# VH-VL binders against q80uz0r647to840: the designs that were tried, part 6

Target 1, 194 residues: q80uz0r647to840
Amino acid sequence: RALVIAQELLSSEKAYVQMLQHLSLDFHGAVLRALENVEQEGREPLAQEELRQGLRELPAICDLHQGILESLEQRLGDCGEGQPQVADIFLAREQEFEHHAAHILQFDRYLGLLAESCLLSPRLATTVREFEQSSQGGGQSMKHRMLRVVQRLFQYQVLLTDYLNNLCPDSAEYDNTQSALTLISKVTDRANES
Short names: E, the ipSAE of ESMFold2; O, the ipSAE of OpenDDE; V2, 0.75 times the mean of E and O plus 0.25 times the DockQ between their complexes.

## First folded at step 1 (VH-VL)

Design r11 (framework fv_ramucirumab)
Fold by ESMFold2-Fast, scan of step 1:
Structure r11 (fold): chain C 194 residues (1-194), chain A 117 residues (1-117), chain B 107 residues (1-107)
Amino acid sequence: as target 1 above (194 residues)
Amino acid sequence: EVQLVQSGGGLVKPGGSLRLSCAASGFTFSSYAMNWVRQAPGKGLEWVSSISYSGSYIYYADSVKGRFTISRDNAKNSLYLQMNSLRAEDTAVYYCARDWGYYFDYWGQGTMVTVSS
Amino acid sequence: DIQMTQSPSSVSASIGDRVTITCRASQGISSWLGWYQQKPGKAPKLLIYAASSLQSGVPSRFSGSGSGTYFTLTISSLQAEDFAVYFCQQAYSFPYTFGGGTKVDIK
């Protein structure tokens, strides 16, 4: 049923936002602090500069998904056992998805930059080690957490496709879901090409 | 769900010692850095000490260096502050607090430490 | 050490008022600033981290702004439960330091 899939979208978005908040708060904050101290000392390598710029996008990406989560909670709470309407939540955020897509898909590359930066900064290496062992990760490595940022866009494609397949083809929600899938696909394809 | 429960305060004369305890529950204690923050009566907040999740990195405010010792027992989910050579200016409510990306997201209820003759 | 200066020391306000509190750092701290609320007899509560990010469970009427050395906390429509002392904290460098606090009192 469509409602069940919409509930899965909500529950998985909640879990994702919690992970992303902890990545943004604990890891991003500590890493940027460590990199700011290197910058203040006038010795910042290019890898650290590029990593810093990429990680500064995390709070905005977190805000995007927090907004999606809040909208999903409201829509599914309001519909109860009725027909869900969630696709326009994604369509309303087309500009944000386009803006962040390049950074989201670069997180695989940021893992390499992080590893390189840790070789150049014992302070950063210490920060990464401490946050890898934090309870927010449940023992998850930074590699696992950062890769989840990329994987969420592909999870949207899977969930929205399953959702579409369980909707009445004559409904407005069916049309909106097709548009949302087109948006997510376009965003991931364009970012891969850049 | 997250709780930090403190104990060990009291009245002590200058030059005396006290040990404060903070018992954690509702989260994986061994995965978080912990802090002690104090507040003198009617005054603002002063960070006292921090300890990393493993105990490998410890920091102190200049006002307490050499007199206070922060420690933790991850098997017992407990944080400690051993306070030696206490001075009148150490009189304060002492809070234990969880470190969350260098911010303090959960706090204990506070323990009053009074240093007077 | 980084010195944090808050102003005003106190402000009298009515329910529904917009309240703004400021915090200045003695040197650049980027966006590494948090805001805390403390009610009488209670421990402080984290409201905002990284200068402008709202902590989970904190009402949307609270907002933070600023970077470098000048920061503000705004309460857009003061509620009865908001009468408290507010502190800023720099997270940029050890030792962590707090502002002197701003007491928000009932008019």
Scores: ipSAE 0.000, ipTM 0.432, lowest interface PAE 17.4, mean pLDDT 81

Design r12 (framework fv_ramucirumab)
Fold by ESMFold2-Fast, scan of step 1:
Structure r12 (fold): chain C 194 residues (1-194), chain A 125 residues (1-125), chain B 107 residues (1-107)
Amino acid sequence: as target 1 above (194 residues)
Amino acid sequence: EVQLVQSGGGLVKPGGSLRLSCAASGFTFSSYSMNWVRQAPGKGLEWVSSISSSSSYIYYADSVKGRFTISRDNAKNSLYLQMNSLRAEDTAVYYCARDSPEWLYDLFGYGMDVWGQGTMVTVSS
Amino acid sequence: DIQMTQSPSSVSASIGDRVTITCRASQGISSWLGWYQQKPGKAPKLLIYAASSLQSGVPSRFSGSGSGTYFTLTISSLQAEDFAVYFCQQANSFPLTFGGGTKVDIK
C-alpha cells in the first residue's frame, strides 16, 4: 500500500511540475514585462514591487520540484515490488525548502496582488487570460494555479503521513519519513505563526 | 437586491463644489472596483474615475484631474466623488458603476454590470 | 488615449430586422471591449463583455464579435424593446473610453 501512495506522490508531482513550468517559463516573464509597462506609464502601484519579487522565485521553485520529480521517477522505477525509498529525496533538499517556503506560502497573497494589478492594467489582464486559455493551460484559472503552489506543501504532509502509516516502524524509511514530515511541517508552520 | 443608490447633485455656480454619494447593497462592496461615468445632456458616455477595492489604485480622466477626488468607505458600503472648481463643461448626469475585480478568477472578465440611477449636476454660467 | 469610433451614428430599422453596429479602436485592445444599451432616461445596461460574451439575462439575439481594433454588435431580429442607444467601451488601458454611440430608431 506504501508503494501505491508513493506512486500517487509521483503522479501528482508530474502534474504539479507541468503547471510550474508553464508559470515559470511561459508566464512570469510576460507578467513582469507587463508590470514594467505599467511603471513606464507613470502609474506604479506600491504593491507591484512585492509581486515582482515573489514571481522572481518561480524558476528556482520550478527547479526544486523538477529535481524531486526526477528523483521520484528513478526511485520508483528501480524498486519494483520492493519497499520504496522516497523520504530522503525531501531531506536532501532541506535547504531549498527552507529558502523557498516563505515565498511559496505567500502565493495566496501574490494572487491578490496580481488581481489588483490586472484590474488596473488591462494589458496584464489580457496576458493572464491568454495564458489561461492556452491549450497547455488546460482551462485552469490563474487562481487555481497559484494556489496550487501553496497547497503542494500541505499535500506533501497528507501524502507522507499516509505513506508513513503504511511503513514498517523498524525500517530506515519510517525514520526518514518522520524526518521529512518534520521538515515540511516546520517550514509550513513557521509562516502560519507569523 | 444588488443595487447602487445615488444621492447628491444639484445646481452649482462655476467654481463651486459638490459631493456625490453612491450607496451599495446586496453584494460585498469591498471586493469590487468602482467607477464614475458621466453623460452631458444629449451626449455620449465619458469615463471620469476608477478606484480599486482597497483604494490602493485610483485613476482620473485628464479633464477632471486635480479638481475631482474619488473615495470609498468600505465599512459603510459607500462610494464618493468630491467635485471642486466646477465648470460649465462638467454639467452632466453622473453614474456610479460596479466593475468586477474578481474577473481574474474566471476565464473572462466583466464590464460595468451594475449602475446607479444617475445624479444630475448642473453648473450654471 | 485610445479613441473608439462607432458607426453608424444612427440607424432606422423595423421590427424583425438584423442590425449591425461597428466599433473601431485607434490601437489594439485584444478582446477588452464591452457593449452597453441605454434607453431614454435610464442608466446604461451591460450587454456584452470581453467582445463576445453575453451578459447574464441578456437575450440571445444580441451577439458580439471581433478582436484587436474592429468589433461588431449584432441584433439578429430587432424587437420593440431594442430601440435604444448602443455604446462600445474599451477596457484595455486607462483612461477608459467609450464610443460616440449608435442610436437605433424605429423606421
Scores: ipSAE 0.000, ipTM 0.452, lowest interface PAE 14.2, mean pLDDT 80

Design r2 (framework fv_ramucirumab)
Fold by ESMFold2-Fast, scan of step 1:
Structure r2 (fold): chain C 194 residues (1-194), chain A 122 residues (1-122), chain B 107 residues (1-107)
Amino acid sequence: as target 1 above (194 residues)
Amino acid sequence: EVQLVQSGGGLVKPGGSLRLSCAASGFTFSSYSMNWVRQAPGKGLEWVSSISSSSSYIYYADSVKGRFTISRDNAKNSLYLQMNSLRAEDTAVYYCARDRYYGSGSYAFDIWGQGTMVTVSS
Amino acid sequence: DIQMTQSPSSVSASIGDRVTITCRASQGISSWLGWYQQKPGKAPKLLIYAASSLQSGVPSRFSGSGSGTYFTLTISSLQAEDFAVYFCQQANSFPYTFGGGTKVDIK
């Protein structure tokens, strides 16, 4: 039913936000400091500048999803076993999704740039390894974590589609969910044209 | 051989300003991030500010943010700390220090200046 | 901010004694920890980087261990020149933070 799917959206958003917090609070700073030391050596690959620019987007992306998480927690707490209303949470953030669309979709590319930079810089590779092995990293690979940034938009499409299919077609929530799907698809479908 | 020589300290009244200087020699200054660390009389060490080799990344301790400005002149091999709106709590010996990345996954301050006393008193 | 808690605050020891100083981080910092020695009227001197790596020129009686949140500095056989205050420092994230210091007095 719709409520179960909405609760899955909440649970997966909570896990996603925890991952983003680790990336934007600790790992991002550590990677930027490692890239500064490549700069100190008098060498600065073009790939590393593009990676720096992408990583600077993490705090804003984290704030976007933290807001979504908090709204989902409140809406689903308030409705109890009743009909959920969650689609407008995404619609209220249309400007933020559009603003971050290019950078969110580039995180798959940033993963490749990080891997390339690690091959060129033992210092950066050591920084990534140390973070992955720390309690902050949780033992998951950086490849897995960065890929999740892009994957979350696709997960929204799947979850919102399942949600829509379990709603009454003449409800306001049905209409709002179609609008939310259109928004997410508009952002995600740009990947098919690149 | 490698050395950091500091200057610019002194006595100033609350609300006043001072500019500290740190002159580097014996190494390629433009290749290292630099830091300011302070120590109040009889107290421990407190990190104040950091600047990357190109000045692209600058960080401040919350206690000095908005009042202090770190800067560097790579052509002159010099690091600076502009201190404005000074308070009694800013009274300390100020050290400049070279920040070095070690391949074993750490940063450390391997070279330090001799320290400059800053006294903020009426 | 990552808080660094250092113990003991002071210790009085005889020449030849083993001295152990402990440092605890409020959050995991992997091996991103350094140890510094400061003698009266002098700037601090780096002893150990990356929690356990001895800085060039530092006597082998100094050693560091630990990872994550718990770290120790050991002086295996205290010498007269080891009269100093010792500080740990985390370099995992900004702001960099130091422990409160441990004063070692040698008779």
Scores: ipSAE 0.000, ipTM 0.449, lowest interface PAE 16.9, mean pLDDT 81

Design r3 (framework fv_ramucirumab)
Fold by ESMFold2-Fast, scan of step 1:
Structure r3 (fold): chain C 194 residues (1-194), chain A 119 residues (1-119), chain B 107 residues (1-107)
Amino acid sequence: as target 1 above (194 residues)
Amino acid sequence: EVQLVQSGGGLVKPGGSLRLSCAASGFTFSSYSMNWVRQAPGKGLEWVSSISSSSSYIYYADSVKGRFTISRDNAKNSLYLQMNSLRAEDTAVYYCAREWELLRAFDIWGQGTMVTVSS
Amino acid sequence: DIQMTQSPSSVSASIGDRVTITCRASQGISSWLGWYQQKPGKAPKLLIYAASSLQSGVPSRFSGSGSGTYFTLTISSLQAEDFAVYFCQQANSFPLTFGGGTKVDIK
């Protein structure tokens, strides 16, 4: 049973990384180009630079989860029908998760700056709408997609709790999973504070 | 074919001026930030200046502030670097480079233009 | 200004060797790092952006890893065309800065 839950963690991580890649690589680049066009219409430089700096955090989040995905693929590929060992994948990335939480806490501000910039620029508004309506974006709002970042941390808590409950209490993996849950809970609580 | 073609280098005395040009083709020039990067003989790369697609955001390395001016003409698909009050330490191959729309990485480079500042 | 330190400054290697180059930032730059290859007399070529993303057309033997202040470029099986100088570049903040370069030379 524990293995089945670990495999669900892997498959959901793969889907999540695909969404993050679209958001980080395709949307970010398009928005950055559109922000430069807003300048031609008399936009103030400070607000645009603050938004640019906020968006630059997306690749770090993408890197974190790409690393988790690759580690999960290797561990579960090598495991066979044996007991999986996945909790230390999260523990090794404690500092990155804390950075992730700091970025998430600023999402409302960045989304507010983006929304305000869209009111000042038809070109930027068009870029955001085109991204939202793309087949890869699934027609969902930017707010909904950004909330998926917070939702992924919640999904980790659910999956790791289920995983923990199907492990031998005397195993090292049980202890490591409890530590991983404590880390993810701490990060999720911080990210949900506003 | 996406390319950047440079011109305008040469030999100049200390205190002199030169203007470098970079002609873009094969892409929508007006949609990209552009940069100048230089390399002194036998040395590493040094970023010199950046200009946004609309010219609203311009940045300079401290070593060239007040002496160099970056500009662009989107109608002509051209990037320029006006270099004034040239010093011996400005001697380098100068490259123009297109900023990849992701992450301030330089995906397309000009062939380079040699600038020699010597008495 | 963010200082980028590369090591080693040079490495001698043979065809088929695994080569690893490291780059350290004087302060955190998240994943805002690119890697470039430069051959004698030519302009640099972008290999990797966002610390680990392979640029289109670049062979899969090149890979990048790291975040924050410590980054690596790996060439898994060195080929004849890979003898060049390699540079890292931080993209986090202005002024943009490059590492000092690592020369990969034939034994």
Scores: ipSAE 0.000, ipTM 0.448, lowest interface PAE 14.5, mean pLDDT 81

Design r4 (framework fv_ramucirumab; at its last look DockQ between E and O 0.04; V2 from the best seeds 0.00; counts 0 for: pae E 14.8 > 2, placed apart)
Fold by ESMFold2-Fast, scan of step 1:
Structure r4 (fold): chain C 194 residues (1-194), chain A 122 residues (1-122), chain B 107 residues (1-107)
Amino acid sequence: as target 1 above (194 residues)
Amino acid sequence: EVQLVQSGGGLVKPGGSLRLSCAASGFTFSSYSMNWVRQAPGKGLEWVSSISSSSSYIYYADSVKGRFTISRDNAKNSLYLQMNSLRAEDTAVYYCARGYYDFWSGYPFDYWGQGTMVTVSS
Amino acid sequence: DIQMTQSPSSVSASIGDRVTITCRASQGISSWLGWYQQKPGKAPKLLIYAASSLQSGVPSRFSGSGSGTYFTLTISSLQAEDFAVYFCQQANSFPLTFGGGTKVDIK
C-alpha cells in the first residue's frame, strides 16, 4: 500500500544519504586535492577537468538529498497511519533537480574519468586506493558508491511509480505524484541526451 | 565567501535570559546543519546544541537541556540560541558553526562565527 | 558519552620541529574525528576531517592518522603561525565531544 511504499522511500533515502556523506567526506576532499596537485605541476587533461567539475557538485548534491530525507522524515512522522503526502517534496526542489541532475547522471561517466585520471597521476591513484581501503568505505568500492549516485534517480522512478499505483486516482497526491514522476523523467531523459 | 556573523551577547544576572543570533551568507543555509559551541574563559571547547537543516532534529548538551532553545529561520539565513535561566557556569564565548549535514554526517564543523561573549554574574 | 583524551596537554617546540599530538576515544568512533586549531582570541579553524582528510586551504605540513580509538595529528615542520591550541572532536555520536586541547608553545 501507499504508506508502506512511502516508508520504503524514506528508509532507502536514509541509506543513500549516509553513502553520500561518506563519499563527500572521504572522496571529495582527498581526491579534489590530488587533482589540484596534478593541475599545478602539469598539463590538465580534459578528463581531469571534467572530473574536477563533477566532484565540485558533490556537496550540493548531498545537500539536496539531505533536505529530501529530512522532509520525508517529518511528513511520514506527521501522517502516522494516515495517507502520506510526499510528492510535493520533490516538486518543491524542481530547480535544484534541474541544476544537479546532469551531474548526478554522469557519475558512471565520472567513474571512467577517475580511472583515466589515475592512469595519468600516481598520486591520485594512491589517494583513491587509500580512501577505498579506509574504514569509512564500509567495505564497498568507490565504483559501487559512485554508481549509487546515478541509480538513485532511477530508484525514485520505480518507487514513485509503485507509490502512484497505490494511490486513489482522484486524490491531490495522485496528481502531485504524476507531476513528480514527470519531473524525474524529464531530468533523467535530458541528461541521457547530453 | 562563507561567513557567519554573530550578535546578541552581553552581561546578564543569574536567572536572566539572552538570545544569540548568527547570520549566514555565501552558501545555501537551508541545506546545512548548524551548531552552537561554547568555551569558558581559559577552558576547552564544549558542544552546546545542533539543529538539522529543516529543524527536524535537535540535540542539546545535558548541561543546557530545558534551559536553552536552538532555532533557525531559513528564509532569513539565521540561527538563534535562546538562553533562559542562565547560571554563572554558562559564562563563555559562544560560537555558531556550520555542520556539513545533520547529526548523521560524521563531518566536523568547517566554518565558525567570530564568537559572542556571554557573561553571567551578579 | 564518548570521552576524548588528548596528550600532551602542552608541548614546547621550535620552528622546524616535528610535532605530534595524540587523541584517544573511550569507545570506537571509526574515523569520525576532526582536528581544530585555535589561536588566542580567535574562533577555531578546521584542519582535518574524517581523521586524515586535509581541509581545503590548510598547509600540507598538517596530517592526521588513525581510526577506531587512537588518532594523531602531525605538524611535519612547525612554522611561526602554528603556535596555537589544538583540539580533537569526535563526530560519531551525540553528545559531540572535544578533547581537552594541546597547547603548542614556542621554545
Scores: ipSAE 0.005, ipTM 0.455, lowest interface PAE 14.9, mean pLDDT 82
Fold by OpenDDE, look of step 2:
Structure r4 (fold): chain C 194 residues (1-194), chain A 122 residues (1-122), chain B 107 residues (1-107)
Amino acid sequence: as target 1 above (194 residues)
Amino acid sequence: EVQLVQSGGGLVKPGGSLRLSCAASGFTFSSYSMNWVRQAPGKGLEWVSSISSSSSYIYYADSVKGRFTISRDNAKNSLYLQMNSLRAEDTAVYYCARGYYDFWSGYPFDYWGQGTMVTVSS
Amino acid sequence: DIQMTQSPSSVSASIGDRVTITCRASQGISSWLGWYQQKPGKAPKLLIYAASSLQSGVPSRFSGSGSGTYFTLTISSLQAEDFAVYFCQQANSFPLTFGGGTKVDIK
């Protein structure tokens, strides 16, 4: 059953990464271009810079999960019907999860700034609206899509916990999975504090 | 319950000054944009000014630019409108209103104060 | 500035009638439009936001539609408490602007 759970982890990661790629490559780029237009008008440059900095976490988060996905595909492809090794994929990327922490901490602020910026720039407003209406997002609002970034960590907690419960307690993978859960929990705790 | 309670206003001569206040309760004041909207007697609604949650963004109608100043004190859950160089055409009921905005909704006003009458007359 | 034009300026109707109010924007505002109800001596009340989203606590007989430059507020079955003045407001960009209002009177 551990293998089945790992496969679910992989399949859900694929879907998640597709969403992130759209968010990072299409939306992020378009928003930055729109913000440049606002800056050229001399409107609220400091606020715009803060927003820009906040949004920069998205490409970093996307890169993180692309790496996770690639590693998952490799590990599950190599193990065949044997015991997979997936916990270390998360442990090796502990530092990169700080981008999620930053995303969580700044979430309300940069969304607020983005919303207000849309009032300053019809171009930006249109950009956001078009993204929200895109087929890849399933019709979800920008806010909800941004929240999905945070929600994925909670999904990790659920999946890895289920994974753990189906491992041999004396196995190295068991210990590593516990460590991975601890790592994820440290990040999600920030969400609860916000 | 969200409440916006207004004070200030009254009768003033042209060229005079008034300060309006709006006390907020029942919500996290520092998380919301606040606005002033006015309505001349028997007339429609006119947006006057807006201030973002952290005061990073401030907007004025052209009709009041240079004369009115919007400000807020988040520690006191209070919104202010300093009105200087008042004119007869500024006569109106002034409303404070909470702004609710997101990527979908734009910038509507979901809660309003009871209004304060400002009369500018010689 | 974005000009908002409401029509009609007034309408007489009976209880149970379907009432439709129109708002036109001088330029595209996507779905960033709100509708307000105002009764005499009272502050406006938000009915609809984002062109078609019903504000919490507002009866379902109220509905909004439209996008771009043409919007409508519909009261499917007019009730006694619905006699009031209604305003549209664009929430697309500053300066924020309102329509001229529509008075719904009893026939």
Scores: ipSAE 0.026, ipTM 0.606, lowest interface PAE 4.7, mean pLDDT 88
Fold by ESMFold2, look of step 2:
Structure r4 (fold): chain C 194 residues (1-194), chain A 122 residues (1-122), chain B 107 residues (1-107)
Amino acid sequence: as target 1 above (194 residues)
Amino acid sequence: EVQLVQSGGGLVKPGGSLRLSCAASGFTFSSYSMNWVRQAPGKGLEWVSSISSSSSYIYYADSVKGRFTISRDNAKNSLYLQMNSLRAEDTAVYYCARGYYDFWSGYPFDYWGQGTMVTVSS
Amino acid sequence: DIQMTQSPSSVSASIGDRVTITCRASQGISSWLGWYQQKPGKAPKLLIYAASSLQSGVPSRFSGSGSGTYFTLTISSLQAEDFAVYFCQQANSFPLTFGGGTKVDIK
C-alpha cells in the first residue's frame, strides 16, 4: 500500500510539473513580453518592475519539481521494487523549498499588481485572458492557477501522511517521511504567518 | 549531463544560406527556451535569437531580422538556425544556449554548445 | 536597446590579487544581470546570475553586486584558472545585450 501511495505521488508530481511549465514557461514569458511592449508605450517603470520580479520564483519552483520528478521516476520506475524510499528526495532539497515560501509570501501582492496593470494595459489584459482560455490553461482564472502552485505543498502533506501511515514505524523510511512532513509544514506555516 | 552539440557551420559566399543545428541531451528540451549567440573573431558576444519552449514566442536581433529563422523540433530535441542572405558581418562563431524557462530574466544562459564557425567571404 | 559598458577593457594581475570588473547599463535593468567567463576557443561559462547569485559549481571567490545601472564582479583571490575574458549581460529586456568584455591577464 505504501508503494501505491508513492506511485500516486509520482503521477501527481508529473501533472504538477506540466502545470508549472505552463505557468512559468508560457504564461510568465507572455507577461514579460507584454510588459516590454508597455514599456515602449511609456508606462510607469516601478509597477512593471514589481510585476517582472513577482514571478521570479516560478522558474526555481519548476526546477525544484523537475528534479523531484526525475528522482521519483528513478526510484519508482522498477515494477519489481519492494518498499519504496522517497522521503530523502524531499529532505535533500530543503533549501530549494524556500522558493515556495518566497512565492507564497508575495502571492497577494502579485495578484493585486497584475489586476491593476490589466486595467491599465489592454495588451496585458488580453495576454492574461488568452492564457486563461487556452487549452493548456484549462479555462481557470489566474488566481486559481497561482493558488495551484501553493496547493501542491498541501497535497504533499496529505500524500506523505497517508504514506507514513502505511510504513513500518521502526523503519528509516518512516523517520525520514516524518522529517519530510515537518519540512513541508514549516514552509506552509511561514506563508500562513504573513 | 546537459549537452548541446552543434553542427552545420562552414564557408559560404555573400548572399548564400546555411543551416545550423544544435542537438540537446541530458535535460527535458521541451521545457526550456533556447537561444543563439554569436561572436565575431576577436570581438564580443552578440545575442541573435530566442525561441520559447513551444515556439509560440520568437525574438530576433535587428541585424538578422528577415534573414534568419530560429526553429526547434521538440520530438528530436533539436534547435535550428536557418541563415539566408548572409553577409560578411555575419562571420562568427555561433553558440546555442539554454535559457531558463521561456525568457525568465532572472536566469541567463546556463549551458552553451561548443560553437560552430560560420565564415562568409568572397 | 540597452547598452552595456564594461570597465576596464583589460587588467594585468598576479595570482592572489583582488580583481574588480564593472559593468554599466544605459538604462535601469534592476538586478537582471549575468556574468560569464570565457577562455580562448571555448564557450562562455555562466558565473553569476541575477546580479549577485552564484551559479552552481562556481568557486566562492567570485561574487557579484549591484542593481539598477551599476554592477561589479569581484574575484577575491585570483587563481591561475581565472585568466580569461569576462562579459556582463543584461537580461532585462530584448534585445539581450552583452558588455564588451574584460580581459584578465597574468602580469
Scores: ipSAE 0.000, ipTM 0.469, lowest interface PAE 14.8, mean pLDDT 80
ESMFold2 (binder alone), look of step 2: mean pLDDT 93; pTM 0.950

Design r5 (framework fv_ramucirumab)
Fold by ESMFold2-Fast, scan of step 1:
Structure r5 (fold): chain C 194 residues (1-194), chain A 120 residues (1-120), chain B 107 residues (1-107)
Amino acid sequence: as target 1 above (194 residues)
Amino acid sequence: EVQLVQSGGGLVKPGGSLRLSCAASGFTFSDYSMNWVRQAPGKGLEWVSSISSSSSYIYYADSVKGRFTISRDNAKNSLYLQMNSLRAEDTAVYYCARDLRWYEDAFDIWGQGTMVTVSS
Amino acid sequence: DIQMTQSPSSVSASIGDRVTITCRASQDISSWLGWYQQKPGKAPKLLIYAASSLQSGVPSRFSGSGSGTYFTLTISSLQAEDFAVYFCQQAYSFPLTFGGGTKVDIK
């Protein structure tokens, strides 16, 4: 059972990284370009700059999760018939998670700023809708995709909790998974504080 | 080998109808917004219509609204322009063109052009 | 609609000359402007997008500049193959509109 849950963590991480790559490579550039028009249409420079800065965090967040994906692929590929060992993948990235928690906290606000900017710019609104409906955007709403940046940490908590519940309490992996859950809970608490 | 190949042009009388086709190859057609641009003999370029990758967003020049219909079939990698109630001023070479990026309405790939002549 | 005005309508220049074509938008279009080259009997070719970004495969003698309402296309050293009509196009809002064109005659 533990292996099944670890494989679910891997498969969901693959889907998440693909979504982040599309946001980082395709959407980020498109929205930054469209924001130039919002400013020229009389948008307040401070609100535009806050949204612009927030979206520039996407590549770094993508790099974090790309690293997790690669480690999960290697670790689960190498486990054979043995117990999976995945908890230390998160523990090794404690400082990266702490650093990015502040950025993740702002994605709900960035979504609000994007929605407001779309009311001021038909060009930006069209850009967002085109992305949502293209295969490059995966056909999912922008709201769904941006909120996934916040929600992935909660998904880690759910998956790691299920994983823990299917491990031998006397194992090193059990202890490491408890530590990983503590880390993710602290990061999630920071990410969901005002 | 990225290309757009056009067909369906011809001579038609005022009030008549004609359908233009544009076949795409060498790229993932369903990822791109597509356009029709026309050019009257010896004149400049006039944008006619645009359609998003999923057909959800469609735009027309005022001169053709209500008479022309843009459509696409992503399974067949094809773009269409149905032209009804044709007028003499619709006489032009019609080009299909691909958006460089879904958010950048700059046309990087063009069809060879199809001549449409509206004359009695 | 956004009107695009090009000047001059035609220019006659010698090989090696610097040629500048101007495009003016009736309202602010930021950097949402492309430039195209069209040779007789052929479809247009994209040269510049986003006002100043050179399209892949286009010679570096072509450059674009400007923002807002005033834009220029420059050919730094005119070559024989540059005989063509050049068009600007705004991509800021629908309907998309083109300039009237500038014919470059190479003597």
Scores: ipSAE 0.013, ipTM 0.602, lowest interface PAE 7.5, mean pLDDT 85

